# VH-VL binders against q9c950r261to396, part 16

Target 1, 136 residues: q9c950r261to396
Amino acid sequence: VPTFEDVKEVTIRRSKLAKWLMEPFFEELIVGCFVRVGIGRSKSGPIYRLCWVKNVDATDPDKTYKLENKTTHKYLNVVWGNETSAARWQMAMISDGHPLEEEYRQWIREVERTNGRMPTKQDISEKKEAIQRTNS

## First folded at step 4 (VH-VL; framework fv_ixekizumab)

Design t19
Fold by ESMFold2-Fast, scan of step 4:
Structure t19 (fold): chain C 136 residues (1-136), chain A 122 residues (1-122), chain B 112 residues (1-112)
Amino acid sequence: as target 1 above (136 residues)
Amino acid sequence: QVQLVQSGAEVKKPGSSVKVSCKASGGSFSSYAIHWVRQAPGQGLEWMGVIIPYFGTAYYNQRFKGRVTITADESTSTAYMELSSLRSEDTAVYYCARDYGYSYGEDYFDYWGQGTLVTVSS
Amino acid sequence: DIVMTQTPLSLSVTPGQPASISCRSSQSLVHSDGKTYLHWYLQKPGQSPQLLIYEVSNRFSGVPDRFSGSGSGTDFTLKISRVEAEDVGVYYCMQGIDYPYTFGQGTKLEIK
């Protein structure tokens, strides 16, 4: 089971998604990483779920939205639990903050509940290295 | 194209429960939130709660805490609102409404169901 | 809870004349994302509410250009430049910035 620190190191923030949006390596880099998906608000602030990125969905070029100061028709197919089920989400809803331990524990429970695929240490290591190369 | 179709009118006795359905067609059911809003006769609109179907997460107006439960079945693209311990004051038209746009699941209600009249009488 | 207050509660207008409805919130509806979460709905007699204006000033698809929204912070206005018979109904403002979402008490628009 990857630790919270493992998952935290491969969680991509909205500002990084916007920065890498037009790069040829974009999809290859972010697929297999985690993102904090905004799903609502409370009196205490926005509510997030920690999700795994399955792929980039660019099938509707006419359905555009703003991501920071860019316009895009790219969406993320994010996985909550079992990887055979994904939801299409705007990157504009992705948090620009770090994940919380409670979100990590909630994600673990959901993967277990749905008998989903748990990322390996190797999966995490490879993504960590790829992210580091891009930030260098 | 987008349509929300609700179950039919119901007459319930005080103390019972009612479960209203809202079937969505057009668009991806898992990619938006479904809200429930009620309207008592001659009164305004009152927000009851919301569900984000893909995440199975529901949030409620605290005044209904313990009495309202909102659920969703993605396989049938149907959301449900169950209200328990019914009182005469719960007599109202109950609406489902869609929240689309992916802005934290709370932008605005672009499409509404036709409404379900629930009458609570002895 | 954020309280939404509409004025007037009822309005009677001759066809072709303008109408104006005000909505005030007890707290600012401006979010840190830069958006203002104030929306207007119309409920025609015997019908479900329908979206007219979202995020203060944006007309929803199919809404005639005689409808316009304006305002900032806590004070908002819906204007109809020339009222038509099909505009009869109850107008509601709603805040979507925080749970629970709340509506104004409604403004009934009638034709003279």
Scores: ipSAE 0.270, ipTM 0.765, lowest interface PAE 3.5, mean pLDDT 87

Design t2
Fold by ESMFold2-Fast, scan of step 4:
Structure t2 (fold): chain C 136 residues (1-136), chain A 122 residues (1-122), chain B 112 residues (1-112)
Amino acid sequence: as target 1 above (136 residues)
Amino acid sequence: QVQLVQSGAEVKKPGSSVKVSCKASGGSFSSYAIHWVRQAPGQGLEWMGVIIPYFGTAYYNQRFKGRVTITADESTSTAYMELSSLRSEDTAVYYCARDLGYSWGEDYFDYWGQGTLVTVSS
Amino acid sequence: DIVMTQTPLSLSVTPGQPASISCRSSQSLVHSDGKTYLHWYLQKPGQSPQLLIYEVSNRFSGVPDRFSGSGSGTDFTLKISRVEAEDVGVYYCMQGIDYPYTFGQGTKLEIK
């Protein structure tokens, strides 16, 4: 089971998605990472879910939206629990904050409840290295 | 075009429960939230709760918590609202409404179902 | 809970004349994302509510330009520049910043 720190280090924030969205390596880098998807608000503030990025969906060039100061038709297919199901989300709905430990625990429970596949230590390590290379 | 089609009118006895359905067509059911809003005869609108179907997560108006349960079945693109321990004061038209998510959560209700009249009487 | 107060609760307007509806919230509807979560709906007799204006001043698709919204913080206004027969119904403001979402009491618009 990946630790909270493991997941945190391969969670991509909205500002990084915006920075990298036009790069040729974008999809290869982002697929297999986590993003913090906004799903609502409570009396105590915004609510997020940690999701795994399955792929980038750029199939509809007419469906554009603003991401920071850029315009894009790229969406993320994100996985909550079982990787055979995915939901299409705007990158504009991704948090620019760090994941919380409770969000990590909720993600673990959902993967287990749906009999989904847990990422391997190798998967996580490869993504950490790729992210580090891009930031260097 | 987006359509939300609700189940038909119901007449229920006090103390029973009712389950109203809302079937979505047009657009991706996994990409938005479904809210439930009721309106008693001659009264205003009252928000009951919301479900984000893909995440299976529901939030409720505390006024109804313990009595209301909102669920969704993604395979049929259908959301449900179940209200238990019915009272005469629960007589109302119950609406489902769609909300597209944005950064910081839900925003507004762009499309509404046709409404389901639930009458609670002896 | 955020309390939404509308004034007036009813008004009668001669066709072609303007109408104005006010909505006040018990606390600010401005979010840290820079958006203001105040929306207006119209419920025509016997129909479901329909979205008119979202985030204070944006007209929803298909809404005529005679409808406009304005305001900031806690004080908002919906204006109809020239009322037409099809505008009859009950107008509601709603805040979408915090759960539970709350509506104003509604303003009934009738033609004289």
Scores: ipSAE 0.163, ipTM 0.733, lowest interface PAE 4.8, mean pLDDT 87

Design t20
Fold by ESMFold2-Fast, scan of step 4:
Structure t20 (fold): chain C 136 residues (1-136), chain A 122 residues (1-122), chain B 112 residues (1-112)
Amino acid sequence: as target 1 above (136 residues)
Amino acid sequence: QVQLVQSGAEVKKPGSSVKVSCKASGGSFSSYAIHWVRQAPGQGLEWMGVIIPYFGTAYYNQRFKGRVTITADESTSTAYMELSSLRSEDTAVYYCARDLGYSYGEEYFDYWGQGTLVTVSS
Amino acid sequence: DIVMTQTPLSLSVTPGQPASISCRSSQSLVHSDGKTYLHWYLQKPGQSPQLLIYEVSNRFSGVPDRFSGSGSGTDFTLKISRVEAEDVGVYYCMQGIDYPYTFGQGTKLEIK
């Protein structure tokens, strides 16, 4: 099971999505990483879910939106729990904050509840290395 | 084509609860939100709440706080709205409506159910 | 809550003549994404509401070009260039920027 720190290091913030949006490596880099998806508000603030990125969906050029100061028709297909189901989400709804340990624990529970696939330590290590190379 | 089909009309007694269903066909149920809007006879439209089925998250109009519960079953592509402690003023047509807001950033109701008349009478 | 106010509450129009409906919001409907979340719906007698115009000025699929929307910030207008019999019903504006979503009171359009 990947640790919280493992997941944290491969969780991509909104500002990085905006930075890398137009790069040729974007889809290959982002797929297999985590994003913190905004789904509402509670009394204590915004509510987020840690989701695994299955693929980038750019199939509908008419559906554009603002991401930071850029315009895009790229969406993320994100997985919450079992990878046989995914939801198409705007990157504008992705958090620019770091994940919380309680969100990591909720993600673990959801993967277990749905009999989803847990990423391997090798999967995480490879993504961590790719992200670090890009930040150099 | 996306279609929302609701359960049939109900007659309920004051103090009871009603649970209205909304079955979605066509489209991807996991990629949109379902809202509930009601309309009392001869009156305007009133937003009750929303559910994002993929995440199981619901938000409610505070006017119905504690009385309304919105749920969804992704395996059957069906959303439900349950309203408890019914009063005569809850007599209304209840509509479900689709919103691609969270996934597509639209935040408007592109497809509506046919409506369910709930009559509260003694 | 954002309050939506429509004027007039009713109007009667001879077929072929124009109609205009106004909608005012108590707060700006412009989001940080640059979009304005003001939408117009039509409810024909005995039917569910249907979407006419989204984000101020965009016609929904299948809506005739007789319908147009305009406005900015807090003041919006729906215009029908030449009213036809099938346009009879109640028109509602709605804001989709903040929960709870709120509707105007509705404007009833009658022929004659």
Scores: ipSAE 0.421, ipTM 0.811, lowest interface PAE 2.3, mean pLDDT 89

Design t3
Fold by ESMFold2-Fast, scan of step 4:
Structure t3 (fold): chain C 136 residues (1-136), chain A 122 residues (1-122), chain B 112 residues (1-112)
Amino acid sequence: as target 1 above (136 residues)
Amino acid sequence: QVQLVQSGAEVKKPGSSVKVSCKASGGSFSSYAIHWVRQAPGQGLEWMGVIIPYFGTAYYNQRFKGRVTITADESTSTAYMELSSLRSEDTAVYYCARDLGYSYDEDYFDYWGQGTLVTVSS
Amino acid sequence: DIVMTQTPLSLSVTPGQPASISCRSSQSLVHSDGKTYLHWYLQKPGQSPQLLIYEVSNRFSGVPDRFSGSGSGTDFTLKISRVEAEDVGVYYCMQGIDYPYTFGQGTKLEIK
């Protein structure tokens, strides 16, 4: 099972999504990484779920939104639990903060509850390496 | 294209519970949130709560103090609102409404169900 | 809870004349993301509410351009440049910035 630190290192923040949005490597880089998806607001602030990125959905060119200072019709198909089920979400809703340990524990429980596939440490290491290459 | 179809009118006795359904068609059920809003006869609109079906997460107006439960069944694209310990003042038309869902930053109700009249009388 | 107050509560207008409805919130509806979470709905007699204007000034799909929204912070206005018979109903403002979401009391628009 990947540790919280493993998952944290391959969780992509909103500012990085905006930075890499128009790059040719964008989809290849972010698929298989994690994002912190905003699902609501509370008095204490936004509420997030830690999700795996399945693919980028650019099929609706008429449905645009602002991501930082850019306009895009690209959405993420994110997975909560089982990888055969996905939901389309705006990147504008992705957190620019680091994941919390409780969010990691919720994600573990959901993968187990839905009999989903747990990423291997090798999967995580490969993504970590790809992210580091892009930042250098 | 997008349609929300609610269950039929119900007459309930005080102290009982009612469960209203809202079946969605068109669009991806997993990508939007469903809100519940009620309207007592001749009165305004009152927000009851919301569910994000893909995540199974619900938030409630605390005025209903544990009497409201909102659930969803993704396999049938149906959301449910159950209200327990019914009182005469719960007599109202109950609406479900869609939040676009592909962005919580656009928290507005773009499509509404036809409404379900729930009458609570002895 | 954020309190939404509408004025007037009732309005009678001759067809072709303009109408204006005000909405005031007890707290600012401006979010740190730069958006203002104020929306307007119309409920025609015997029908479900329908979205007219979202985020202060954006017309929803299919809404005629004679409807316009404006305002900032806590004070908002819905204007109809030329009222038609089909515009009869109750207009509601709503804040979507914080739970619980809250509505104004409604403004009933009638034709003279």
Scores: ipSAE 0.177, ipTM 0.738, lowest interface PAE 4.2, mean pLDDT 87

Design t4
Fold by ESMFold2-Fast, scan of step 4:
Structure t4 (fold): chain C 136 residues (1-136), chain A 122 residues (1-122), chain B 112 residues (1-112)
Amino acid sequence: as target 1 above (136 residues)
Amino acid sequence: QVQLVQSGAEVKKPGSSVKVSCKASGGSFSSYAIHWVRQAPGQGLEWMGVIIPYFGTAYYNQRFKGRVTITADESTSTAYMELSSLRSEDTAVYYCARDLGFSYGEDYFDYWGQGTLVTVSS
Amino acid sequence: DIVMTQTPLSLSVTPGQPASISCRSSQSLVHSDGKTYLHWYLQKPGQSPQLLIYEVSNRFSGVPDRFSGSGSGTDFTLKISRVEAEDVGVYYCMQGIDYPYTFGQGTKLEIK
């Protein structure tokens, strides 16, 4: 099972999504990473879920939105639990903060509940290297 | 187009519970959130809570905490709002409403159910 | 909770005349994503509410161009350039920036 630190190192923040949005490597880099998806608000602040990125969805070119200082019609298909069940989300709803341990624990529970696939430590390692290479 | 169809009117005694259903047709049920809003006779609109079916997560207006439970069954594309410990003050029309949610950047109620009148009387 | 205040609470207009409804929020409705989460709904007599304007100024599908929304921060206005008989009902503003979502008291529009 990947540790919290493993997941944290391959969780992409909104500012990085905005930075890499127009790059030719964008989809290849982001797929297989984690993002913190905003799903609501509470008295204590915004509520997030840690999700695995399955692919980039650009099938609705008329559905544009602002991401930081850019406009895009690219969405992320994210997985919460089992990868046969994906949901399409705006990158504008992705957190610019680091994941919390409670969010990691909720993600583990959901993958187990739905008999979903856990990423391997090798999958995480390869993605971490790709991210580091891009940041250089 | 998207249609939300709610269960029929109910008459309940004080202290009982009521469970109202909201069946969605058209569109992907997992792609949006369902909110519940009530309206007492001659009064304004009051938000009760929301469920995001894909994440199985519900949030409630604290005024109803402990009495309201919102659930969803993705296999039947149906959301439910259950209100317990009913009082005469709970007499109202209860509406479900769709929110495309953050996935489409639309955090407003684009389509509403027809409403369900719940009358609480002794 | 964010308090939404509408003015006036009721108005009567002659068909073809303009109408204006104001909505003020106790806190800014501007989110860090750059959007302003203020929406307007109309509830016709005996019907469910229906969406008119979303995010301050965008008309929902099928809404006539005689309806327009404007404003920023905490002060918002809904205008009807030429009121028609079908516009009778109660107009509500709503904030969608924070839970619980809250509505204004409603403005009842009547035809003279």
Scores: ipSAE 0.265, ipTM 0.761, lowest interface PAE 3.7, mean pLDDT 88

Design t5
Fold by ESMFold2-Fast, scan of step 4:
Structure t5 (fold): chain C 136 residues (1-136), chain A 122 residues (1-122), chain B 112 residues (1-112)
Amino acid sequence: as target 1 above (136 residues)
Amino acid sequence: QVQLVQSGAEVKKPGSSVKVSCKASGGSFSSYAIHWVRQAPGQGLEWMGVIIPYFGTAYYNQRFKGRVTITADESTSTAYMELSSLRSEDTAVYYCARESGYSYGEDYFDYWGQGTLVTVSS
Amino acid sequence: DIVMTQTPLSLSVTPGQPASISCRSSQSLVHSDGKTYLHWYLQKPGQSPQLLIYEVSNRFSGVPDRFSGSGSGTDFTLKISRVEAEDVGVYYCMQGIDYPYTFGQGTKLEIK
């Protein structure tokens, strides 16, 4: 089971998605990482879920939206729980904050509840290295 | 193209429960939020709650104090709103409405169901 | 809860004349993402509500250009430049910034 720190290190914030959006390596880098998906608002503030990125969805070039200083038609197919099911999400709805430990625990419970695939520590380590290479 | 189709009208006795359905077609069910809004005869609109079907997460207007439960079945693209301990004041048209804002930046109710009249009388 | 207040509650207009409806919120509807979560809906007699204007000033698909929205912060206005018979119904503003979502009390538009 990857630790909270493991997941935190491979969770991509919205500003990084915007930075790498136009790069040829974008999809390859982002797939297999985590994003903090905004799923609603409550009186306590915005509500987030930690999700695994399955792939980038660019199927409709006419459906554009603003992501920081850029315009894009790219969406993320995100997985919460079982990897056979995914939901398409606008990157503008991804948090620019760090994940919370409660969100990590909720993600663990959901993967277990749905008999989803738990990423290995090796999967996470390989992703950390790719992110570090891109940041340098 | 997008449609929300609700179940038919119901007449209920005080103290009973009602479960209204809302079947979505024409769009991705899991990527949207489904809200429930009611309207008592001659009155305005009152928000009851929401479910984000893919995440199974529901939020409720606290004025219903544990009487409302919203669920979703992704296999049938159907959301449900169950209201228990019914009172005559719960007589209203109940609407489901779609909000795609959480996934598509469309933070408004773009499509509404036709409404379901629930009458609570002894 | 955020309280939404509409004025007037009722309007009677001759066809071709303009109409104006105001909506005020008890707190700002501006989010840190730069959007303002104020939307306008129309409920025609016997029908479900339908979206007219979203995020203050954007017309929803199929909505005629005689409808316009404006405002900022807590004070918003819906205008119809020349009222037509099909515009009859109840107009509602709604805030979508925080749960619970709340509506104004509605403004009934009638033709003289």
Scores: ipSAE 0.501, ipTM 0.842, lowest interface PAE 2.3, mean pLDDT 89

Design t6
Fold by ESMFold2-Fast, scan of step 4:
Structure t6 (fold): chain C 136 residues (1-136), chain A 122 residues (1-122), chain B 112 residues (1-112)
Amino acid sequence: as target 1 above (136 residues)
Amino acid sequence: QVQLVQSGAEVKKPGSSVKVSCKASGGSFSSYAIHWVRQAPGQGLEWMGVIIPYFGTAYYNQRFKGRVTITADESTSTAYMELSSLRSEDTAVYYCARDLGYSYGDDYFDYWGQGTLVTVSS
Amino acid sequence: DIVMTQTPLSLSVTPGQPASISCRSSQSLVHSDGKTYLHWYLQKPGQSPQLLIYEVSNRFSGVPDRFSGSGSGTDFTLKISRVEAEDVGVYYCMQGIDYPYTFGQGTKLEIK
């Protein structure tokens, strides 16, 4: 099972999504990474879930929104638990903070509960390397 | 395109339970949250709770003290609100409403169901 | 819980005249994401509520431009520049910043 540090290293923050949004490598880079999806708010702070990015959904060009100072119709299809069930999310709802240990533990429990697929060591290694290449 | 259709009116006895359904069409059911709001005759709106179907999580207004349960069935795109230990003061129109905040970053009720009248009388 | 207070509770206006409804929250509705989670709904007689204004000042799809929202922090206003017959109903403000979500008491708008 990937460690918390493994997941943390391949979790993409909102600022990076905004930076890479228009790049030709965008979809290839972020698919298979994790994002911290906002699912609720409180006055004391937002509530997040760690999700795996299944694909980029750009099928509806009329459904635009602002991501930082850019306009986009690109959404992320994210997986919580089992990849047969995905939810579409605006990148504007992705956290710009690092994942928390409790969020990692919740993700592990959900994958196990739903008999979902755990990322392999190779999956994580490849994404970590690709992210490092673009951040260098 | 988006429509929420609720189950029909019910008359219940005190102490019983009621389960109201809300069937969603248009858009992806897993991509939004469903809230439940009630309105007693001639009164204002009261938020009861929400379910985020994809994440299997619900949040409740503590005023209902464990009497309310909200569930969802993704295969039928239907959300349910069950209220137990019914009292006469639970007589109200119960509405479901959609919130795209969990999918689109907006946190408001863009579409509402037609309402379900639940009458609690002895 | 965040308490939402509307004033007035009832308004009677002549067609074509302006109307103004105030909403005050017991706590700031400004989130750390920079948004203010204050929304306005209209419930016409015998109908479900419908969204008018979201996040203080944004008109929902199909809402006429005679409706405008303004405010900040804890003080908010809904204005109708020229009231029409179809505007009759009860107006509610709602905070969506924290659970439980809460509504104002409602303001009934009637035509003279």
Scores: ipSAE 0.229, ipTM 0.753, lowest interface PAE 4.2, mean pLDDT 87

Design t7
Fold by ESMFold2-Fast, scan of step 4:
Order: C-alpha cells, then structure tokens, then sequence
Structure t7 (fold): chain C 136 residues (1-136), chain A 122 residues (1-122), chain B 112 residues (1-112)
C-alpha cells in the first residue's frame, strides 16, 4: 500500500498542469499520477477527493475552458476507487494545494471497497523520478 | 441537448415519505452534480442539497439533514430525492438541477428538470 | 447562512424600456480564487427556472445580449436594456460560494 508521503509526492497541482499543458510530454507525465478533484465547499474551504489519472481526453476541440491564464480543450479521465471506471473532469477543478492525510485515508477505503488496484511502489517511484526530472 | 426529466406529481399524507426521481440525458452523468431545490406555492426557491454521483457523496441543507436523503444510480443516470416525515409545509414543486461548475467544486445550475408537485394533505 | 436581498420585489415595464434589478448579500461573495459566486435565474410563468448570468457578468448560452450583469462584493445588478414580452417572469439571484446555497426572494417583472 503506498504511504501518504508516496501519494503526496506524485500528486500534481493545478499550477503544474497549466505550466505543462502544451508540452509534448504532458500526457505521459501526468498519467499514473494523482490529482485533488474539487467536489464542493464547506465553511473550512474547498472539499477534495484524491483521484488517479487514467488518461487525457482531448477528443472535443470545441469544448474549451480556461485553465489559469490559458485556454484548453484537454480534460482528465480520473479514477475514484476501481480503475475500470472513470469520470471526465476539467483541470480547472483540480486543487493547487497538497493532499491532506484524511483524503489519503478516504482514497484507501474507496479502493478497498470497490476492489480496485493499488499502485505499486515501482509505479510511484517512476513517477517521482519523472516529475523531478521535469522540475530540474 | 441536456435534459432532466422528473417523476410525476404525488399526493401524500402527513408523516409519510416521498421519493422523487430525476433522469438525466444528453451529457456525461459522471461529470456533474445534481442539486435539489423546492418552491412552495407562490414562494421563492429553497436549496435542499446536492449529490455528486461519481463520488457517491451528498451534502444537505441543515434544515433538512435529518429528513432528506439524496442518492444516484449511475447505471440509469438517475438521481433521487427522498423526503420523510412529511408536513403540510412540505407542499411544493421539487426541482432537480445540474451543476457543471469548476474551481472549488460546483457553483451554478445550468439546466433544470420540469419540476414535481408534491402535495401533503390529510 | 448568507442572506440574499432583492429590490424591487415587483417591476412593471413598457416594452422596449430598460429594467434594472438589485441583489445584495449579507457577506462578500468574492472567493480567494478571485471569482465572485453570484448567479441570476429567470422563472417564466409555469416553467422551471433557467440560467441567465453566472459569476456576476457571464451570459449563459443562448441568452440575448440585452441582458447584462454587474457588481462586486455584496452589491449586484441585473439589467435588461430593452424589455421584451418574453422576459416576463420572476428573476432570482443566488449565491454559490457556500453551502447552503441561498436565493433572493425574487423580483416579478410584468409588461404594462
């Protein structure tokens, strides 16, 4: 089971998605990483769910939206729990903050409840290296 | 064209419960939230709660928290709102509405169902 | 809860003349993300509400350009530059910054 620190290190923030949006490595880099999907608000602020990125959906060039200071038709297919199901989300809905430990625990419970597959230590290690290489 | 189709009008006795359905078509059900809003005869709009179907998560207006339950069935693209312990004051048109917002979650209702009249009488 | 107050509660306008509706919130609707979560809906007689303006000033798809929204913080205005017969109905402002979402009491627009 990957630790909270493992998941935290491969969770991509909205500002990084915007920065890398037009790079040729974009999809290859972010697929297999985590993102914090915004699903509501409370008095304490926004409410998020940790999701695994399955792929990038760019099939509708007419369906554009603003992401920071850019315009894009790219969406993320994200997984909550079982990797055989996915939902399409705007990257504008992704948090620019770090994940919380309670969000990590909720994700673990959901993967277990749905008999989803846990990422391997090898998968996470490879993503950490790729992210680090891109930031250096 | 996005369309939300609700179940038909109902007449209920005080103390009973009602379950209203909202079937979505024309869009990706997994990518948006469904809100429930009611309107008593001649009155304004009152927000009851929301469900985010993909995450199975619902949030309620505290005024209804003990009586309202909102659920969704992704296989049929249908959301449900059940209100229990009905009172005469619950007589209203109940609407479902779609929220395809962004940044910090959902924030406005782009399409609405046709409404379901629920009458609570003895 | 955030309280939304609309003025006037009713308005009667001759076709072709302008109309203006005010909406005030009990606290700021400006979020730290820079957006203002104030939206306007129209409910025509016998129909469901429909979205007119979202996030203060953005017209929803298919909404005529004679509709415009403005404002900031806690004070917002919906304007119709030239009222047409099809504009009859009740106008509602709504805040979407915090749960529970709340609506103004509504402004009824009638044609003389």
Amino acid sequence: as target 1 above (136 residues)
Amino acid sequence: QVQLVQSGAEVKKPGSSVKVSCKASGGSFSSYAIHWVRQAPGQGLEWMGVIIPYFGTAYYNQRFKGRVTITADESTSTAYMELSSLRSEDTAVYYCARDLGYSYGYDYFDYWGQGTLVTVSS
Amino acid sequence: DIVMTQTPLSLSVTPGQPASISCRSSQSLVHSDGKTYLHWYLQKPGQSPQLLIYEVSNRFSGVPDRFSGSGSGTDFTLKISRVEAEDVGVYYCMQGIDYPYTFGQGTKLEIK
Scores: ipSAE 0.416, ipTM 0.802, lowest interface PAE 2.4, mean pLDDT 88

Design t8
Fold by ESMFold2-Fast, scan of step 4:
Structure t8 (fold): chain C 136 residues (1-136), chain A 122 residues (1-122), chain B 112 residues (1-112)
Amino acid sequence: as target 1 above (136 residues)
Amino acid sequence: QVQLVQSGAEVKKPGSSVKVSCKASGGSFSSYAIHWVRQAPGQGLEWMGVIIPYFGTAYYNQRFKGRVTITADESTSTAYMELSSLRSEDTAVYYCARDLGYLYGEDYFDYWGQGTLVTVSS
Amino acid sequence: DIVMTQTPLSLSVTPGQPASISCRSSQSLVHSDGKTYLHWYLQKPGQSPQLLIYEVSNRFSGVPDRFSGSGSGTDFTLKISRVEAEDVGVYYCMQGIDYPYTFGQGTKLEIK
């Protein structure tokens, strides 16, 4: 089971998605990482779920939205628990904050509940290195 | 085209329960939220709650907590709203509505079902 | 809960004349993301509500440009530049910033 720190290091914030949006490496870099998806609001602030990125969905160029100061038709297909199921999300819905430990624990519970795929140490290490190289 | 189709009208006795269905067509059912809103005859709109099918989580207007249960079946793209311990004051048209804000960074109801009249009498 | 107050509760308009509806919230509808979660719906007689304006001023797909929304913070206005017969119904404002979502009382627009 990857630790919270492992997952935190491969969780991509919205500002980084916007920065890398137009780069040729975008899909290759982002697939296999985590994103913090906004799913609602409460009196204590926004509510998030920690999701794994399955792929980038750019199939409908007419469906555009603003991501920071850019316009895009790219969406993320994200997985909550089971990899065989995916939901399409605007990157504008992705948090610009770091994941919380409770969100990590919720993700673990959901992967277990749905008999989903748990990332390996190699998966995490490869993504961490790729992210670090890109941020350099 | 995307549609929300609700189950037919029901007449229920006080103290019973009613379960209204809302079948969504088109797109990814799991990528949006389904809200339930009711309207008593000649009155305004009242929000009851929401289900986020992909995450299996529901939030309720506390006014209905303990009586309302909102669920979803992703395999049939259908959301359900069950209201128990019915009173005559629960006579209303019950609407489901789609919240595309989960896809588009906004929270509003872009499409509504046709409504289901629930009459509580005798 | 956030209380939404509409004025007037009803108005009667001759076709071709303008109409204006006000909506006030008991607290600010501006989110930390910079957006204002105030939306307008129209319920035509015997029909389900339909989205008219989202986030204060954005017309939903297919909504004629005679409809416009404006406002900020807690004070919002829906305007119809030239009322047509098809505009008859009850107009509702709604806040989508915090649970529970709440609606104004509704404004009934009738043709004289």
Scores: ipSAE 0.061, ipTM 0.690, lowest interface PAE 5.9, mean pLDDT 87

